# VHH binders against NADH dehydrogenase [ubiquinone] 1 alpha subcomplex subunit 10, mitochondrial (ND-42): the designs that were tried, part 2

Target 1, 347 residues: NADH dehydrogenase [ubiquinone] 1 alpha subcomplex subunit 10, mitochondrial (ND-42), of Drosophila melanogaster (Fruit fly) (p91929)
Amino acid sequence: TKKYSVFNAIFDKTSKRFDENSKVICVEGPIAAGKSKFAKELAEELDMEYYPAVDLDLIYINSYGYDMRKLDPQLPPSCRSYDVRNFCLDPSHDLAAQFQIRMYMLRYSQYIDALQHVLSTGQGVVLERSPYSDFVFMEAMFRQGYLSRGARSVYNELRQNTIGELLKPHLVIYLDLPVDAVKKQIKARNVDYEVQSKVFSDAYLSDLEQLYKQQYLKDISTHAELLIYDWTAGGETEVVVEDIERIDFNQFEADIHNKKMLDWRFPLEAEWCEARIKYCHEKPDLMNYFNVPRFDVPELVRSADDGKVWRDVWFNAPGMKYRPGYNADMGDEGLLTKTKIGINQGI

## First folded at step 5 (VHH; framework vhh_7mjh_2)

Design s20 (from s2 with Y99E S106D)
Fold by ESMFold2-Fast, scan of step 5:
Structure s20 (fold): chain B 347 residues (1-347), chain A 125 residues (1-125)
Amino acid sequence: as target 1 above (347 residues)
Amino acid sequence: EVQLVESGGGLVQPGGSLRLSCAASGFTVSSNYMSWVRQAPGKGLEWIGRIYSGGSTYYNPSLKSLVTISRDNSKNTLYLQMNSLRAEDTATYYCARDETVRFEYDSGWTYFDSWGQGTTVTVSS
């Protein structure tokens, strides 16, 4: 029988970083509801990391501030930029399908970053919308005839391939505005392409509200806690904070069949470590689940010739020839030697 | 010139296994992304999976448990191993040079510039 006289074991316990504030909160609601102001204030009050609403500037503005949309005259039609402005003014365009898929992918990418933050630091996060609610926009676009049946099928396949890889939020806060109030706020905001929009009809906005309330909120509330506020006249963030402090996130402990917080119930330390590694180190693998070519939906197919033109134009654009920090044409002093690498090749 | 020649197709029983080969000439398989694509009679093209220049693989999630893509760099040849074959796997199978260079938020796009003539697999009792 012998005992060891020296112990040199190190335990990395991811679960020990979690406290009552290690929560994922999603702020949801219609366009122009005041979600950005509220979400930012909520994050500040709760000492959580704030994730603003995604937009296609995340795709089109490169690391040096160059707007890739300026390349459109050099690109074939299938490769040209199409953002929220284009969608508002020309929703029936073929690129509307790519736009909606890109919005889902951007929300998915941001949500991974948010999960990485919570699992690495223990600090909670507040996000404006999430990949879980993105489908309400896709379905509303489909109902208005802006997406083909094929495009909807591709979106649903991509969502099915990816949504199950994430951890659902702990709390969803829905800021409720009726269609009439949404239309008033769009006019008050006075953004040119929103005011001139062909998209923001009573039918589209009503479809969004119905999809949010009858599908998304109903479905997500089986896992997440849900708070709903009439936000027609706005509201006080402090009141919402008080409501959050009253929530019992461990209510599921009383009922084995209760599905609330199921994604966050890891009984083993190894499972917490696997989740941390997944969102901290395997993000490229998760994003690669979107990399499934489809040949049956023409508006989502580019020819090899179009792709070659796009590649040549994009990876020779200002700031795109070399890794950020190594582009002399953008003023970088980088390495003495350069290697053309292109951004996100093969992903 | 670039050429791709598929082989190894034929009649196979349901539940059986089959390995397809794709011999490349005029370029090096290990320096390129390579994809397998199939087309069932009367249907469109369906992407099966790819092997990256570094040797890692990615599969259509609907087919992942049934197929394996590999290569032999010394023979400049690509392979598709198929297991647990079903009647719905009856198709003409193509290998293609995959010139996919995508921004990280591109999805559904195809950048295939060179295809073989195909090899036919028939799954039947």
Scores: ipSAE 0.387, ipTM 0.720, lowest interface PAE 2.6, mean pLDDT 86

Design s21 (from s2 with D98G S106D)
Fold by ESMFold2-Fast, scan of step 5:
Structure s21 (fold): chain B 347 residues (1-347), chain A 125 residues (1-125)
Amino acid sequence: as target 1 above (347 residues)
Amino acid sequence: EVQLVESGGGLVQPGGSLRLSCAASGFTVSSNYMSWVRQAPGKGLEWIGRIYSGGSTYYNPSLKSLVTISRDNSKNTLYLQMNSLRAEDTATYYCARGYTVRFEYDSGWTYFDSWGQGTTVTVSS
């Protein structure tokens, strides 16, 4: 059934599986705001697919559960792991630039999967943050001196090459916590590297809040609906659900200059088909836009010698010699031809 | 097996134009990310631009108006067209097969697994 815009109903015959809940919702807010609990509850109440916040376990924990960070003693310094723990304790490290680019790439990859889910199934999605808001972390890191001008330039090129390929969310929900409340919640969570962090200063947290409110929320609200809640004491998900049910996602039909939901106004059946194909089948092509080499940014360059050591160690690790399902050392009993993992295989 | 050979360099007067070629063997340029890089005498490497497997190009913003990257898939050859050459464009020009994105393993790194021999361009009156 079609309950969205008149143009979609008239022209898009491929959207027959869509309903009122075929929406992309992004939950935004500072660290320790309670976003995960809220987003998960919201997804459950709206019968939407939940996408948790990305982290580097998506890179370092392989499909067999092996932690690739255990390989660090065998690797040169440029090839060693660097995750959120390392960033919190040593934000001035050369690998901080790679870490931030990896976070953007992971959010971008997850967002494509979310778009694929909505366009293929008609089921809505709830995500914790998105590639659209990632730049607030990059800019805050730059302001604190954790990123060079070169690294920031590479990030901006990657973002410019990729961000325009996505469909903006229908709704952004911002959970608002002032800096003092964020600091209290970090202490209450009592995660060792967060409490000991050199990053979570008043300056950094204030910069994040300013970038969120003065840049991201203002920019995204031209295309997405926006709900903001004071979340210092938390809140009730049922109240937010009621607020969402009151939103008119078709208000743009009264004003052709209104940009709300612009990315979701596909007047032709072919345009919906192209969007579905793009996110279902062309994800490797989209990820290729992240290839931006800069020889003048040393912290993002791995030497050929270091790369050789990394390849030998990494792809001879438990579960890494062949694609998932074909590694006998991990107990796999696959019947199909083994495919060796290599740099020029896959994307 | 994998080989890149640049050609077309030489002496050019200021304001002149030149087209460089890079012949690839052992792999297909249309299936790979390819870059042009230059190195002026006594200086570091400077990235010029790239072409994706799909044909889309991206350039170093400081060089965008000077250069155009293209390819001929039937000849398995990459090209760099340079216009309005200045003395500061004097350098050895290299083509390279770039980083292949395997973001779950290789994300955040820039590296090249194959480089050409280079071809020298000298801009002088």
Scores: ipSAE 0.016, ipTM 0.419, lowest interface PAE 6.6, mean pLDDT 83

Design s22 (from s2 with D98E S106D)
Fold by ESMFold2-Fast, scan of step 5:
Structure s22 (fold): chain B 347 residues (1-347), chain A 125 residues (1-125)
Amino acid sequence: as target 1 above (347 residues)
Amino acid sequence: EVQLVESGGGLVQPGGSLRLSCAASGFTVSSNYMSWVRQAPGKGLEWIGRIYSGGSTYYNPSLKSLVTISRDNSKNTLYLQMNSLRAEDTATYYCAREYTVRFEYDSGWTYFDSWGQGTTVTVSS
């Protein structure tokens, strides 16, 4: 009886992907907390696919390996590159708004890839941050005056239109590092633009911690399991693995009001297939939700003349002649404004 | 060589419906993001909505209940269906081709590089 019970359980998990105990794990925490080392080790220990922190190299390094930022001298100011280095050294720049929107889009795109991996292979994933936590950076930037009210409004509309299309993680692991320890680690890493940063003030770092703890962790923990560790001295990944093994991801079966794992409770096989198709085949449609027009945010607008120069320069760069031309289904290249409308009327 | 020609405007009674057409030449509408924009007498330009190259649509939230954008790829023509028209919908209506350079991870920059001459809609009893 026992032998047949064990055989049936193994057979169901092996033959049916929708019965797999695969998990989405997000590693969160402040800047310089050691998240990359921990997330990579955790993924190795659990035999999960590791997704490193996103950066603007995903936009600026083309498939040929050419760094598109080298084209900046040929571009008008509105079309020049702006990445984490630029943000650290000049956070009040108009391009900071587009930078933050691009960071959200990169995390969103990576998260879709992670969901596709879990649903198509059954293998779990470990990600450094996610689209769910990205807003803490946007709000901290806004509090410091680096984003206009208009830019914040655009970000919130983009997030509201997109965040509901994803499946929340099973587990969030927060590596806690107080502001003083963060500043010490930034100094220890000795990255030039981080050490010289105008952004990493006590106020900014304190705002990030408050937004993480009082908003993100509280909100996400209604649906995801949450583990928090004091990571000032680092820690042992093996201890975290043991803590994960103690989590009952099916505790919701005992309490109908428990919202944990709600996004992963598919009562019908057809619903698992729909989710797999959504993230495997419909990613371009999901990314099209970022094509949100706004009419009153000048820093998110490029003139027609500037855009034409940008197109001609970028698409003639090394490696770019093999890419699809104008109107490839890769996402919106800008936001619509009242000023842009007036310019294109020929006045 | 790109040209956009709007048609279908005219006088409509309040509460009525009207369909505007935009015939494109020199390019393919299904390969572009296309928008409708209007300008009421003495007012600024107001964006109505967009149809993506893939065929999905996005509307100005203030106008979403009143309009539908569609296209006929075989005729290379864009349409704007308007229902429940009000006096404040009196305007000149333009179709415009969006110039959007897209990358997978970029919301990018959008502007209009080609406009039609417009077609006038007057809503009055």
Scores: ipSAE 0.015, ipTM 0.315, lowest interface PAE 6.8, mean pLDDT 81

Design s23 (from s2 with T110E)
Fold by ESMFold2-Fast, scan of step 5:
Structure s23 (fold): chain B 347 residues (1-347), chain A 125 residues (1-125)
Amino acid sequence: as target 1 above (347 residues)
Amino acid sequence: EVQLVESGGGLVQPGGSLRLSCAASGFTVSSNYMSWVRQAPGKGLEWIGRIYSGGSTYYNPSLKSLVTISRDNSKNTLYLQMNSLRAEDTATYYCARDYTVRFEYSSGWEYFDSWGQGTTVTVSS
């Protein structure tokens, strides 16, 4: 029983790291709403870890800062880079489907890292969007004809295989900005590909708002607390902090039909430890759910010849031949040299 | 070296049955998603079905009643059993591995770069 008692003490200490601020907060809203500034200020005020919006630089900029987009001249058209700039300027391109799936994968990967942080440290997190809201972009793209029925089907299969493995956020904060205000903010930000975008039409932005309000916020509010703000003129982060401090995240204890915080109701210490292990050590298993064959969707299928060229080019690129820290072409000195340096500095 | 070698194709009468084999070397079939796809002369690729690493299967609904995918892990071999064959089933049949890439550099495009040479099935008339 002594060995079991030692493990019980470890589990008890793990749960005791959690306090009222051990929460997952997602900041949601349309493009150009000022989410980044607000989310960063909110995280600072609440002493939470801030997770900025994901982008394709997380795929295209390797561990050494090399931009893999430079390889495009060596690649067949099906293997070339396609990011938010390409999407804004050419949304009807076949690579738009891959782009949207990659955005979901990146949000999913970041969300696992955020769960890992909360469960390992007890510190809360603030994220800009989440995998739970990503589908609004997919559906808006589909409505505009940028995604085929097949691509939408693959996206829905990937989402259905993965979304149930995560823990829903405790709180969603929606920064509300009407379509006209979104268009004014896009112009004010003056990012070249955003201003010249073929995507940011009234139809697309209206569809995105409708999907957010009538599907995402409706669905997530059954499990997460929801705060909505008119952010047309911006707002005071301090006021939002005061509103958050007034939320009773344990009100569900009085009503068995209340589904708020359901994913976070762990009756046993062992269950908290299992959740921590899942997101800290089993991330590769979770990401493996994205390995889904796509043979019936031509724009998501690469020929064997194209795939071979891609592999040969990408894995021989600067910093890609070996694991990070082992690439001599990027200035890495290798394991043996690092060991010698460590010995010299350790004494 | 990753290699897929397909066999079992040939001429078959309408209403007949045929079993195709796909022998894998250089990797383990049970550790990967494996699919069968076909291409009729002058037409695009048609996905038949897959077997997941865990052993479960999923089929194209249009073909579900006609096909069964299985594997023999000890032989590192994938199988496609076809029943009630019709003239419309005349095609070249391919065994394919869903290529697994490192997540941080996965584009989705590289998932299907390991294909067999194909085996031709001809249903008379």
Scores: ipSAE 0.006, ipTM 0.240, lowest interface PAE 9.8, mean pLDDT 81

Design s24 (from s2 with S106D T110S)
Fold by ESMFold2-Fast, scan of step 5:
Structure s24 (fold): chain B 347 residues (1-347), chain A 125 residues (1-125)
Amino acid sequence: as target 1 above (347 residues)
Amino acid sequence: EVQLVESGGGLVQPGGSLRLSCAASGFTVSSNYMSWVRQAPGKGLEWIGRIYSGGSTYYNPSLKSLVTISRDNSKNTLYLQMNSLRAEDTATYYCARDYTVRFEYDSGWSYFDSWGQGTTVTVSS
């Protein structure tokens, strides 16, 4: 990590970029609750940046739009793609463990981007779920037998080592939908692999609701404000906006025992600047903490030979040989060509 | 030819300290992520920790208070310092080149290339 000097902090105050809407809001709830529509409308009404739910297209679709899943026939089984469709149709597959770890990593990566946005611009953010709630999916998968004890142990170790590096949200909004309503909405959405899913049983959906309400919401509400809505028939975003505007995010100033907003109570400008630098410039270092080998968990182990095959296939895929902007096979122009053209314009 | 040679193992008493070395040839350790891994008799492989190409380190949390990984770029050599050794630390210790070819969203902990021969540490009274 690079240090932002106290001298720079005095002349470039991070806190001066903040206003009453410089907030991190997370929208939570079960599958098919209407979170995407609500979160997008909420962000629009509050003039905040919207972060949609992550998916593995963020891994499998490269910078040029090439779908890396097309490489599966060239890859050993341990290196093949496995996304939400595969999980819905075959949740007992060995790759389900890496799928869940990747979902946590993607939520973590997106959350860093959201923190960077708030600390750099002062504009608030609205996210669909966060790394803080991701464990409810991991625990539900474990309860259904989709993850081994070893895989769960690895997930918990990765989470324990990373979650403390982030700043908790200011507000969590939970859209409550009972299991029967969730099942009805899954049918109404009529997504092929969701309707045919082996995962969306009463037991799995009930476990998710219990984990959300009895663990996540209870735990996060000690530090974040919490709003819960019965969303069975949907709701009006304007009503939620009005509720948010009634929240006193500085209530902790009147109550010595109040832990709300603790992560956002930096007393010194230098501390705000260090936080901004952490999420703006040190993201690669934070993401490197996810590269932790566990040889005692077979489903998370890839042999050196399999890794070499994966490397060779992925590096030779369209757009993957060089950095974005330097791949001639995708129509990119190299810096060298443009430099020579510029030189020839001299007098 | 790419080669990794571990050394510095041996018999040590409980509570003692030991420093292992890993001499690399055919490639540059500062240009790669490097890991230390151990295997106790009759057990599977256990990852100890990693040093990133930039020089920062990350350790297995169960071992963090007991180990330090460092390197000397001028000697192209990796080190593992171990303190407060226990009988449970008896194992063959390996250094390995860590393939970090995938971008930031993939886990490099799933595989390694170019393993050394290993050096044996025995902790007994």
Scores: ipSAE 0.014, ipTM 0.449, lowest interface PAE 6.5, mean pLDDT 83

Design s26 (from s2 with S106D G108S)
Fold by ESMFold2-Fast, scan of step 5:
Structure s26 (fold): chain B 347 residues (1-347), chain A 125 residues (1-125)
Amino acid sequence: as target 1 above (347 residues)
Amino acid sequence: EVQLVESGGGLVQPGGSLRLSCAASGFTVSSNYMSWVRQAPGKGLEWIGRIYSGGSTYYNPSLKSLVTISRDNSKNTLYLQMNSLRAEDTATYYCARDYTVRFEYDSSWTYFDSWGQGTTVTVSS
């Protein structure tokens, strides 16, 4: 293929880097379950790379540390920032649909980075949530009336176009908290917008639990190993590590109908090499699956006038005119001739 | 004045092929993203694909096997090649100047500054 030279192909032995710890582990569970503390400890004990929960700082904080949300006064309402704080306090806002799509895209982008890490280094990864479970939030938002049928349709189309391009995790760990314990932990954490949230009702939290247990966990367990823990009082990470060490990730070899680890059963070295190239070098192509314009969902469409203002403001912001390292306004070395690029991954 | 003019539509038999053209004036297509969009009778707009300023292309995944987008910079003209046409491909086809921006960690922001008048493709036996 044109994707690599003969020299690169000869020395690309991806499968030789794999060992018993070359695994993708996703930590799942309700809001305020203690996932971050657990996932970080688990990654440390297993010597795996830790991927924290995504947030919109990945969109709004540029490579120079400039917070693009500061541009909101210069933008029309349709182009202003909207993050988890805004969602908690104003979930019926039109920008909630874009927020949920952005959350899926952020999880998708992070998951590609995690796959790249495993396939390039052989080191395992531990992630807080994944693109595979993101739909539980979308469905819960829809049930509460925060998303239109059109927005839900767009989300499902984007998911259908993208989810099949990834490799499912080897293991999903679900930290179980009943709704009452979740509400108690939200109060204990005392984050202002969470405590004041209009979103964290019994109905919403119950819908999330139902969607997790009755759809996501049942579906993913056909391909991934699953461990579930009662985490109301927390737990000991070392106990989970022992349970993981008892898992036979090759049990599918004894049963022709067993679909566990199916995405990771590559019969040829060339197939491992293609997977590595896909997630290491073709990420912009994968991310372009999200570049489908939406015309029938007003809250996901910008007018031409609004779009022009947004583009002018954002790409004249500090650090946004040229690629990182070439922005003189941010103290970078000046060039006689500059290459102008945005933060667009398709350029 | 910015103007886009589509041409090449017409009647095609199922399984046939057709090439549409979009002539631009008042701006340079190679300096912009350009998109093709279609609208079937009684249906909403459906995005077909785009060509980036650098010349790379990206297609709606549901239409990828059907279409190819290209351009001729010397003629300032955009093309849409369609193969294996079906009755459901009957639509008015538009070209549009595309200001979509996409970030690694963000959904695409889409708006189209200028649209052509459209050219109609009818697929029937």
Scores: ipSAE 0.394, ipTM 0.727, lowest interface PAE 3.7, mean pLDDT 86

Design s27 (from s2 with V101T G108L)
Fold by ESMFold2-Fast, scan of step 5:
Structure s27 (fold): chain B 347 residues (1-347), chain A 125 residues (1-125)
Amino acid sequence: as target 1 above (347 residues)
Amino acid sequence: EVQLVESGGGLVQPGGSLRLSCAASGFTVSSNYMSWVRQAPGKGLEWIGRIYSGGSTYYNPSLKSLVTISRDNSKNTLYLQMNSLRAEDTATYYCARDYTTRFEYSSLWTYFDSWGQGTTVTVSS
């Protein structure tokens, strides 16, 4: 252990970047509740960084704008694309399990980026959903028979291995829409795969509402402040801003039994510095927690032959062949030695 | 031809330690991801951990404090050190060449294209 590295960390005052608006806010609610419009407006009003809802375009649209889903005809069935459109129209497909795990992983990755932003800049963040609430979708899918017991087991294992590494949000805002209002808003939005969805039944939407209210909101409110709004007719972002301004995020200082903001109670500057380093520099290590193989769930196991075809097709795709590097989040060492990225045309 | 040969198994007392070896031929261990996997009698395969081509390691979180994976590039050999062995650790232990890939959240799939014959560890009093 190097003494001077410890002293440098102590004098790197991460806490100096913090002000009253250095907060993590998560906007939650059912589909079609108007979360995106509200979260964006809230971020603008509070001068916070906005993180929109994740989707699989983050996986399938590469840095050059090429849609990797166009490669499906070249891929074995186990390697083909499966996104929210496919899920809505064919939720009983084997790839639904991978889809839900990928959604959790994307929310987890985005949340680390949000923590990095707050700890590095002091600017607060507003996120549309989070890894903490993602399980409500997994459980609803399981209740409807869209996930096997094995797939649910894998999801729960990945979540248990990863969720404890994050800092819980300071504030959760839940936009409440009853099932009938959600169905009306889905119809009003008139997105083809949403309107014709086999997923957005009364049973599924009711399960989501129950899981949100009876599990997620109850659990997260022990550590985060919670604001709940009837959003059936929408609402005014300015009213929510006024409610937020009335919250005393330091009220726990008056009550030692209060667990609010527990994850954000760093008594030493060194602890703030350690948190900053964790989310700024150790993200690849955190993402490696998702790299735990399970052999007992067939729909999540790819054959060596299928994997080799996938690797060769994907890394020879437009925009991929001459990339200067990979996203460091992956912690994926040695991939370049196995993937043919260089074009052999000069011989 | 690619070949993996595990050795070092045997009878161990509860609380004991054991080191397993995996000798590779036909390919270079340092150029590949390598995994250890075990199978208890009458049960399915359980992944133990991986060493990446760069030399870093990642373990099954349930086993992290009990195992260490290492390699000797000059001997083209992989090792699994196990400590504080329990009756539940009784299994056949395999090494495998590992083509698990992840990048830009594109894959959660795992696959292995070469396996050894296995070496049996029995933890019994």
Scores: ipSAE 0.394, ipTM 0.732, lowest interface PAE 3.8, mean pLDDT 84

Design s29 (from s2 with V101T F103W)
Fold by ESMFold2-Fast, scan of step 5:
Structure s29 (fold): chain B 347 residues (1-347), chain A 125 residues (1-125)
Amino acid sequence: as target 1 above (347 residues)
Amino acid sequence: EVQLVESGGGLVQPGGSLRLSCAASGFTVSSNYMSWVRQAPGKGLEWIGRIYSGGSTYYNPSLKSLVTISRDNSKNTLYLQMNSLRAEDTATYYCARDYTTRWEYSSGWTYFDSWGQGTTVTVSS
């Protein structure tokens, strides 16, 4: 019946921070399409916050800049690092399944931060990819035999439990590169593990394009505006800005069957405040939706013995014995009260 | 020696309620994260929920309205209260000591180092 929060009603008016540029924009496209350059330029021209593509440095580089991958010689095989480099060079490894789940979780975590930024400041955001498009990589990996049916099942369950908790983007911009152009740009970028990759075959790249165009773009366009550009020779960001300025984000007001911007249609200011609180203060609760058992999928399970070795090695690494600010070995002059990372205290 | 013993299972009519117990020895439940997990016949393991060392709980969203996890620190015992039971709740129920950190959950890993033999719940008419 009524959706009212006394706290939200008297404390904050989130909708008052919004203007025509308080938008969530996702830049999508294949590998090596020039998304980073374009997204950064677009964010600058629209005065929006730029969120770069996620990578596992967010997990492996600790608060002091120490690279936890250096610990691999001390760890059992199931506990060793596995990132995009490892995936490109050895995609059939058991850790590829964990890598893909981590990528989804990192995109999910970043997207919450982006929603928090928009709802807290009114400033729009431009992101390189999102949790909504992540499944195209998972499905392409599965088609190439890099993921088991069990791993795919776990991924789909995690996505189903989490994706409905977010607000869909206002606009998706797809930079279109055919497979031949993608392969040419990978060679031009000359990143060693990309050029030597076992993953970037015609089959894999074609599967990604098909999944993007026939599933993701089709599905997301029911709720988000969609702009598609031939980016084979690149393009001018100013042209895209002009196209964005021509979009009527309120067209749904004239058509009761239009589902665009549905997630952003709040009848009460209290509901905007509720959304702000959800993404600003309840992020740990949202991330707990990823606590799904995987015991029947061997490649996603760490044995108790392996986990104990991992814990002992990782939390005695440089900067990891105590929380950030309390590690004397890293030059910290923190308070004498110390709290160890892990064990009975969550990170 | 660390040991967990589940009890309280049995036959329940649809719509009924049941409380499972998990007695711990060799460690203190209030000093650890503890999880409940179940396995239906012919299916994989399904995580039910967790109680943190501080006493806060978090549940599988699909099961949140049906279950409550609690503990009695003086008895070193964990509980799972289940209400409005359905035929699909028929399963073997396990409690587990949970060392999975927030980072490990966000990376898709689970690390349960001890769990019991399980207790079977059958929901049928």
Scores: ipSAE 0.012, ipTM 0.446, lowest interface PAE 8.4, mean pLDDT 84

